# VH-VL binders against f1rd40r3617to3795: the designs that were tried, part 4

Target 1, 179 residues: f1rd40r3617to3795
Amino acid sequence: FNISVQSGYEAISQELCVVTCLKDLTSVVDIKTSSRPAMIGSLTDGSTETFWESGDEDKNKTKSITISCVKGINASYVSVHVDNSRDIGNKVTSMIFLCGKAVEDLCRIKQIDLDSRHMGWVTSELPGGDHHVIKIELKGPENTLRVRQVKVLGWKEGESIKIAGQISASVAQQKNCEA

## First folded at step 21 (VH-VL)

Design a1
Fold by ESMFold2, fold request of step 24:
Structure a1 (fold): chain C 179 residues (1-179), chain A 119 residues (1-119), chain B 111 residues (1-111)
Amino acid sequence: as target 1 above (179 residues)
Amino acid sequence: QVQLVQSGAEVKKPGASVKVSCKASGYTFTSYDIHWVRQATGQGLEWMGWMNPYSGDTYYAQKFQGRVTMTRNTSISTAYMELSSLRSEDTAVYYCAREGFDYPYFDYWGQGTTVTVSS
Amino acid sequence: QSVLTQPPSVSAAPGQKVTISCSGSSSNIGDKYVHWYQQLPGTAPKLLIYDNNKRPSGIPDRFSGSKSGTSATLGITGLQTGDEADYYCGTWDSSLSAGVVFGGGTKLTVL
């Protein structure tokens, strides 16, 4: 895909601009938790009333959620929903996002501290490409912690929405597609 | 290649102690917990506990609490398991095993160390 | 008696399919990942399936794992004489003495 520009004090032309829409890929990725994998459905059901709560497999350890994408799945963003105001005994106060092509090659891409009242999404942009492994390391002050949702946004190979349009040298119009 | 190489067979009398070593190679020793699992002749597998080579932290199965000690020497990438107050029922093959990615499954095993306890 | 129950033995001819069951409870298989190990005669156990249904590198796709409720199943298709071994399921148990538990093992005979 090439970007074309039009300059035109003598002639004009139109260029086809292709924009890929981000879509929710959460249902087509593999999700692993460091404990209590039976609760993974609570991370992906779209509900803030359900949660994954860490268990005794990772007591006194860093907790994690690991997302693995197969070839052809281009994850662009990962988001984690935490509600420390509701999850008083199960708070998350630190998140580290790691990304790589395999678990052996994970590199830190974002680190954030959350206050004890945090409520909402924490989002990390991912490097370009497909076939990512994404690890989210979670810490809190208690023995267990809760995460309410996980979302993965991106695109699948061969799924694009084409938007025909004109691009000028001074102005470019881009539209985000959600559905 | 990941390898776990254990010390040789031991013959002990009741009441003695045994210390089995497990030398790791082909990976970063401190990045993976080491578990110990034993198997009596003709019997199944019995988990004994784990040790974190980075911190030295341990967790022992209740059956072995008070008799087992798991340690390491990080400078030579070696884990150890010591079992005290040996009985004839402790006659078994003892395995070290490496914990897999972020969950206690065992992706690599040592070759086993036979410990025989007899008068 | 093991916390996880497996049949003591199974047998089948070369080329056939066999399944090995592993029955547990809500404190283990119902809540946790299940793993399978192969122990060839005279050797250490070897990881065959992890996290219910994943194969490590080098394990052919004729080996499969599944889990439903408090039970797990190892499937082996295209049986070969080299598959003759003991097979163990393993998982984490969160009952009173939390830790790793194994099934009693299943001896597979290939006739």
Scores: ipSAE 0.799, ipTM 0.892, lowest interface PAE 1.0, mean pLDDT 88
Fold by OpenDDE, look of step 23:
Structure a1 (fold): chain C 179 residues (1-179), chain A 119 residues (1-119), chain B 111 residues (1-111)
Amino acid sequence: as target 1 above (179 residues)
Amino acid sequence: QVQLVQSGAEVKKPGASVKVSCKASGYTFTSYDIHWVRQATGQGLEWMGWMNPYSGDTYYAQKFQGRVTMTRNTSISTAYMELSSLRSEDTAVYYCAREGFDYPYFDYWGQGTTVTVSS
Amino acid sequence: QSVLTQPPSVSAAPGQKVTISCSGSSSNIGDKYVHWYQQLPGTAPKLLIYDNNKRPSGIPDRFSGSKSGTSATLGITGLQTGDEADYYCGTWDSSLSAGVVFGGGTKLTVL
């Protein structure tokens, strides 16, 4: 299923069509950037009108956003919002998602190329497990680039995220598209 | 364990060049940038620049541009820093350092190489 | 002369708490991560604090870092004789000559 940025539904069992409602965990993860960390707040303020713009710390280097999950936090999806149509001169044309238990053990899980007019969310599913380190490597045609939002969806240990009742896959898909 | 082992002390005359080596071990050499920092006797730390071992890309401090060259040999996991047109003011201990994860901080340092420039 | 300003020296008795300040500007500390290095006499610098307040493995929790505005602070509690060293703050400076910059260093003496 496609996931909503605000609320994601995941089918746990195909037989019973058990749906899990994922939570926004962005406020409980640690975020690091490869440059201009003072702008990190713009990545999580819930507005696509603000942005993080890479600085000269990572000039001529790959830009990155690193998300660290604490114990008890299980990240299922990470989403990144970019707007190349507005951010002329600061476009993102490539995203690589890496994930691992530690910074030394990151594995590439997804790579996406973006066109010069891309506007919207790019989402990667994450492998199951605890203590995730998620790194997003970003590239563009210019020395600097902009990212407008980062969102992490998942669940906290000890919390039930199963929705009572069964919904069809089509209904779940529709809800994700409308959210 | 991560280690950076530098070449031995050097004594040079003014106008000469010096090339210091830094051999890395205990990690993937091409995955981390190498920085060079020097320290004159009794003085503070002075940053010289960085080199990416994978691409060979470099960025030098303005003060050393045109006089410093940072290179690497990936087959032996070794970084090099060459400083030309040496002056007495270049007398210092020179350090290689590994850049940490995703930002220019230095998580591992070489033991240092003393370079003495004297007539 | 250094882009970042540190006190040249601080001193305290064993078991006490000391703080070392690092003052910069909006072009460096203001919007960058600050790091701290410890240099024991006759040795290479060692990473003590990175990304304002994170400790590498092996660094005891007696050491702490903080940042506010254009200034950073290193805190050392439970001072030990072995803490006698030079301490340097470092960060990135965004200027015409952008690059890594260090403080002038602070000599910590344990009385």
Scores: ipSAE 0.867, ipTM 0.921, lowest interface PAE 0.6, mean pLDDT 92
Fold by OpenDDE, fold request of step 24:
Structure a1 (fold): chain C 179 residues (1-179), chain A 119 residues (1-119), chain B 111 residues (1-111)
Amino acid sequence: as target 1 above (179 residues)
Amino acid sequence: QVQLVQSGAEVKKPGASVKVSCKASGYTFTSYDIHWVRQATGQGLEWMGWMNPYSGDTYYAQKFQGRVTMTRNTSISTAYMELSSLRSEDTAVYYCAREGFDYPYFDYWGQGTTVTVSS
Amino acid sequence: QSVLTQPPSVSAAPGQKVTISCSGSSSNIGDKYVHWYQQLPGTAPKLLIYDNNKRPSGIPDRFSGSKSGTSATLGITGLQTGDEADYYCGTWDSSLSAGVVFGGGTKLTVL
């Protein structure tokens, strides 16, 4: 797994760098889907071999995955894994990322179109502040679509996210993704 | 506050059509699907279908396919349900209901419209 | 008749706890969110629980919902006379004619 997320770092000297180390918060957020909620576990089991497949609850509707952060949880990035090469007949061709304090006040922060052969992670940076709700709207050419994984990276209030070390930004990012 | 206000009671003959209105207020009308549910006297709830006020898209329960039409007038935030070829079995209270957030549950209901079909 | 099965009636004294069951199958409750509605006599249904166990604003915490397998349960603690009503579970059913389905309703009597 190589998720391209930016970890902030500040060089304080030639010998020491302070890097921001984000945590995987996926297990402590609430996830809702627009259909087949029984498959939500497949989104967070750490395997791209399993998937959430939308059902007929949202047939002819926009599909969505909604992430709600509890108090003290600050999401910085959300990443979604899709495999249009494997999921023939269940492709995702559009993703819209929205965030806000409440479900009624969501703002669009990113929109991306995916190739019919796209395989991999799509990541959106989340704006700072009190954004407790993240919504991902998904569209495809078929009535159903599949998502393999969802990952939320961020920090918990009260925890230090700055680590002093002699590592490059790229290595720091990799460690964040593997943590 | 969110409100759904329905039209008044209707009395119809068998074979006729009835059109019930549902005026929405207190929220963005085009942002939420409207569902219709009916209830015969002393009976349970029966789902009829949904209509998307933005696109006008509809999905009807199989039982009512070909006989029900759900529409809307966005300029006045009003949804309509028309049921044709009425039978005595169609006698019921008809409710419009707003779909909740990103799933088919109904967070707000109209007060209901009584439709009586009799000879 | 109803796709979802509820007991036709339940009763208890004020202050007691009652549970109302809702049984379905893998094509509905097993795979979907379950919701509960309260219908007071002569009124429209009111949302009581959504997404298995969430309460909308204004619903007291003495109302609770749970789901396990192909069954759902509504719990009411501290029963009050004002709780006397019909209660319906609802969900989406995936079949040849997919759509919203309801239980037959449960009449709750406060003794």
Scores: ipSAE 0.896, ipTM 0.940, lowest interface PAE 0.5, mean pLDDT 93
Fold by ESMFold2, fold request of step 24:
Structure a1 (fold): chain C 179 residues (1-179), chain A 119 residues (1-119), chain B 111 residues (1-111)
Amino acid sequence: as target 1 above (179 residues)
Amino acid sequence: QVQLVQSGAEVKKPGASVKVSCKASGYTFTSYDIHWVRQATGQGLEWMGWMNPYSGDTYYAQKFQGRVTMTRNTSISTAYMELSSLRSEDTAVYYCAREGFDYPYFDYWGQGTTVTVSS
Amino acid sequence: QSVLTQPPSVSAAPGQKVTISCSGSSSNIGDKYVHWYQQLPGTAPKLLIYDNNKRPSGIPDRFSGSKSGTSATLGITGLQTGDEADYYCGTWDSSLSAGVVFGGGTKLTVL
């Protein structure tokens, strides 16, 4: 995590610092839903005013959203936005987060119960590494439910160098170093 | 590897019943729904319904409601489909198929069981 | 008779490309995942494409799938005589008794 700092005050050699920042990786992951995949765009459009609503292909079944990352994509967090105060008749009262390297190897990493008035993001930290498959199992009191947004945060292998170059260009006049 | 092995061909008279078995191996039987699909000679594929091997829950295509029963025996990893009140138009190859991950597509199929209904 | 419409046959020479269309409605292809199955003569169907455009392990990349609006397309490049088969699209349909529906099938002849 060292940040490269340059100074114009004195003749000091430039040191490269690499800063790894979480990025929104949602546009570069594959998203699958257990029903009505035509509505996946509502999960990824950056709006909590749109929604994915489950359909009849998973009626009387557990509903799911599954995220698959390719090699080099290091997903660190997954977040799911639900709004039970607006989505009356389509509430989400339980979420189970599972993670693995393949669909066959999914293990539960978080379980949360939501009250009937919950509004907001539910976030799970993911195990270290790349190439995750993340499944969110969703349950509610009705046969259909709504999710308003999904977000995947993390970093791409190699992007730290690109970010450090951008930081170096913008921070040329500062003297401080970060350890 | 995943395999679905079905019972042998059947010849039946109109009005009888037939029960086709489908033995699964190479995966956890209770983790995937089993679907049944039939195909009459020279015809396309016709979906009949699904059965959840874990719970025993079923969902039948409307055309077969009241005539079809789908069951399982989890101790031997075997699914069954029974079709009653057979007619000549039920002459077909009957397939079991495993549902894929979290959506009703069929990633593995049995070899098919020919059922012939004739007098 | 099929909710999903496919051409009954297509043909082409070895090495060429063909496409097979599958037309549906907003209650199926327009809203749901589309899958493709290959049925070689005398055999059970085999999954070829799932979730519109994904290939299972062991299916070569000369097979491809796509979907636009209420239509889906299977593409096959570099045709081989072993590709001679019936091809079915399949999806979920919500418009009538909800369930899985298949197209009527397309017989591919490699001349």
Scores: ipSAE 0.822, ipTM 0.908, lowest interface PAE 1.0, mean pLDDT 88

Design a1
Fold by OpenDDE, fold request of step 24:
Structure a1 (fold): chain C 179 residues (1-179), chain A 119 residues (1-119), chain B 111 residues (1-111)
Amino acid sequence: as target 1 above (179 residues)
Amino acid sequence: QVQLVQSGAEVKKPGASVKVSCKASGYTFTSYDIHWVRQATGQGLEWMGWMNPYSGDTYYAQKFQGRVTMTRNTSISTAYMELSSLRSEDTAVYYCAREGFDYPYFDYWGQGTTVTVSS
Amino acid sequence: QSVLTQPPSVSAAPGQKVTISCSGSSSNIGDKYVHWYQQLPGTAPKLLIYDNNKRPSGIPDRFSGSKSGTSATLGITGLQTGDEADYYCGTWDSSLSAGVVFGGGTKLTVL
């Protein structure tokens, strides 16, 4: 589904017309970057017009964005927006998603290669369980790269994420796209 | 537990070279950059550069370019810092330090190696 | 001269609160994470605060870090005699000679 919106929907049971609504948790997670942390705000401001650009702290190193979830926060999806068409000289050509309970114990869950023209969201589903740390490793052909947005979708413990009603998965998807 | 154990004190003549070792344990050696920082007696900290134990890539402070060489032996989880053309002003305690998680802060330090340069 | 500026010394009585400032510029503190190190006499530096305000495990909550603009501050509450040490701020500086930079250090004396 389209994770460019404030919430995501997943059908649990079409027969029962129950939809699970995932909440945007981006505002309640801690974000760390491997360079130029002053630009982190651009990753979560809801605009693809702003961006985080890696600095010289991680020059000749793999760039990374690390998301830490506090207790009670369950991340289900992480999405990264990249615009290689606009970010000439700052392209992202590889993304590796890692997750784990601690920063020192991360497991690779997904790797995606991006072409030099990629524009849009790259999403990774997160495995179930107590994964509190999500790391995105980023590589490109240049010494610097740009990421425009990061979004985390999931649910908070104690909150109901089930929406009862006569809505289909397609309608839910449409709402996500329009939001 | 994470430990960085450095080689013993060195006494060198001006113009000589010194090679300090730093043996790492308690973690995956190739997963964290090793930095070197020195401190002259009664003075502050001075950063020298970093070395990536996995790739062997290095980046040196401009002040030490041409004189410093940072290497590693992954089989024994040991980092090395060699400083050549030693001068009296190179007299200092030299520290190896592990870079923290995805940013150049130093979460673990060696005990330091005193290098004395005197005629 | 150190790229980052710290007061050369601070002092306070046990139980009191002290703050140590670290002043930089847009090319370092303004754009990067700031870290703090404690160095007890005759020992290697020890990480005290990282990423502006995070404490490593084992560091008590008496120690705190903050950053605003081009300045960072280390706070120590409930000062203890064992806190007598040199304190260094550190960060990355983006310049022609880009690299890790430290403050000149602050000697904390517990009166």
Scores: ipSAE 0.896, ipTM 0.944, lowest interface PAE 0.5, mean pLDDT 93
Fold by ESMFold2, fold request of step 24:
Structure a1 (fold): chain C 179 residues (1-179), chain A 119 residues (1-119), chain B 111 residues (1-111)
Amino acid sequence: as target 1 above (179 residues)
Amino acid sequence: QVQLVQSGAEVKKPGASVKVSCKASGYTFTSYDIHWVRQATGQGLEWMGWMNPYSGDTYYAQKFQGRVTMTRNTSISTAYMELSSLRSEDTAVYYCAREGFDYPYFDYWGQGTTVTVSS
Amino acid sequence: QSVLTQPPSVSAAPGQKVTISCSGSSSNIGDKYVHWYQQLPGTAPKLLIYDNNKRPSGIPDRFSGSKSGTSATLGITGLQTGDEADYYCGTWDSSLSAGVVFGGGTKLTVL
């Protein structure tokens, strides 16, 4: 899964364009779960055949996955894979995405309801900037629930793309990313 | 600065009850669960349960089920733990502790309340 | 017997390194986050390490945590006499009576 974004002009005496290329940053962020952290590898292994299943330390509590980015990591999207058609006793029927600079600053940026047969990715665009904390609150009708993958897409500070052609960059640039 | 300030020492007879208070300051009281942990003299730590100050929901360790009640008053940011049918084995220091972010670890502790049960 | 097993005591000279072990099972350490608490004499416990290996602000990097399988380890380097305390591991246990469990504690002596 790749998302390419061509955007941006940084104006100085000439018109210029800067394009950022989105990368899979999942391996360089910290991931915390509200229960059973031994299963976090199932969220990041690139397979929708494995899963994280919530445990009893968050029974009767909100279940969550929290992603923390260090300075210089610009997370642009977060995606969560759920398969209620396979996980019939562990469904996820609601997700709330929160984002902030620290856990005390988390604000809701998206809420989505999922039907009982949902199969696939749910994606939230994140506010601009680096150093995000992203929390995904999860609800379902059973005592436990399952999430099959998490992905974080964005860019790392110090990477730039220069767009060739009639417009050139003079302040910041990144190499173009194709795929 | 996060602070948990507990009520003073108590001396009780067997069969009585005790209610310990824990006043929170320096953070949003309703955003973090409060746990209670006790420690008998010269012994280790023993978890008693948690209470969610927002909802009032509780979860008690099996050993204390039926004898412990955890409550709160959100208007004064105060948590309470009441232990009934006291025995001499309940003599201990009782701590309130704040649950950390989204997992039951304890990032701030009260100073402790000594409860002595003697006949 | 505590659910989590720690040595009852450890000792070393100032400036040296010690490790304190915490042994559990698949229903706790093997599946859950492990935390460490320091209790100085006559005081309440204080969080030292959370989520296996993270330090809260104000805890120097000479304190470290790790886990492997069903065991966790607290490492302390550059020992100081002010480190003399009881140290407890803690985690969630999912066995019959689910809840928070602690090790029996380890008394650290700096000689």
Scores: ipSAE 0.833, ipTM 0.912, lowest interface PAE 0.9, mean pLDDT 88

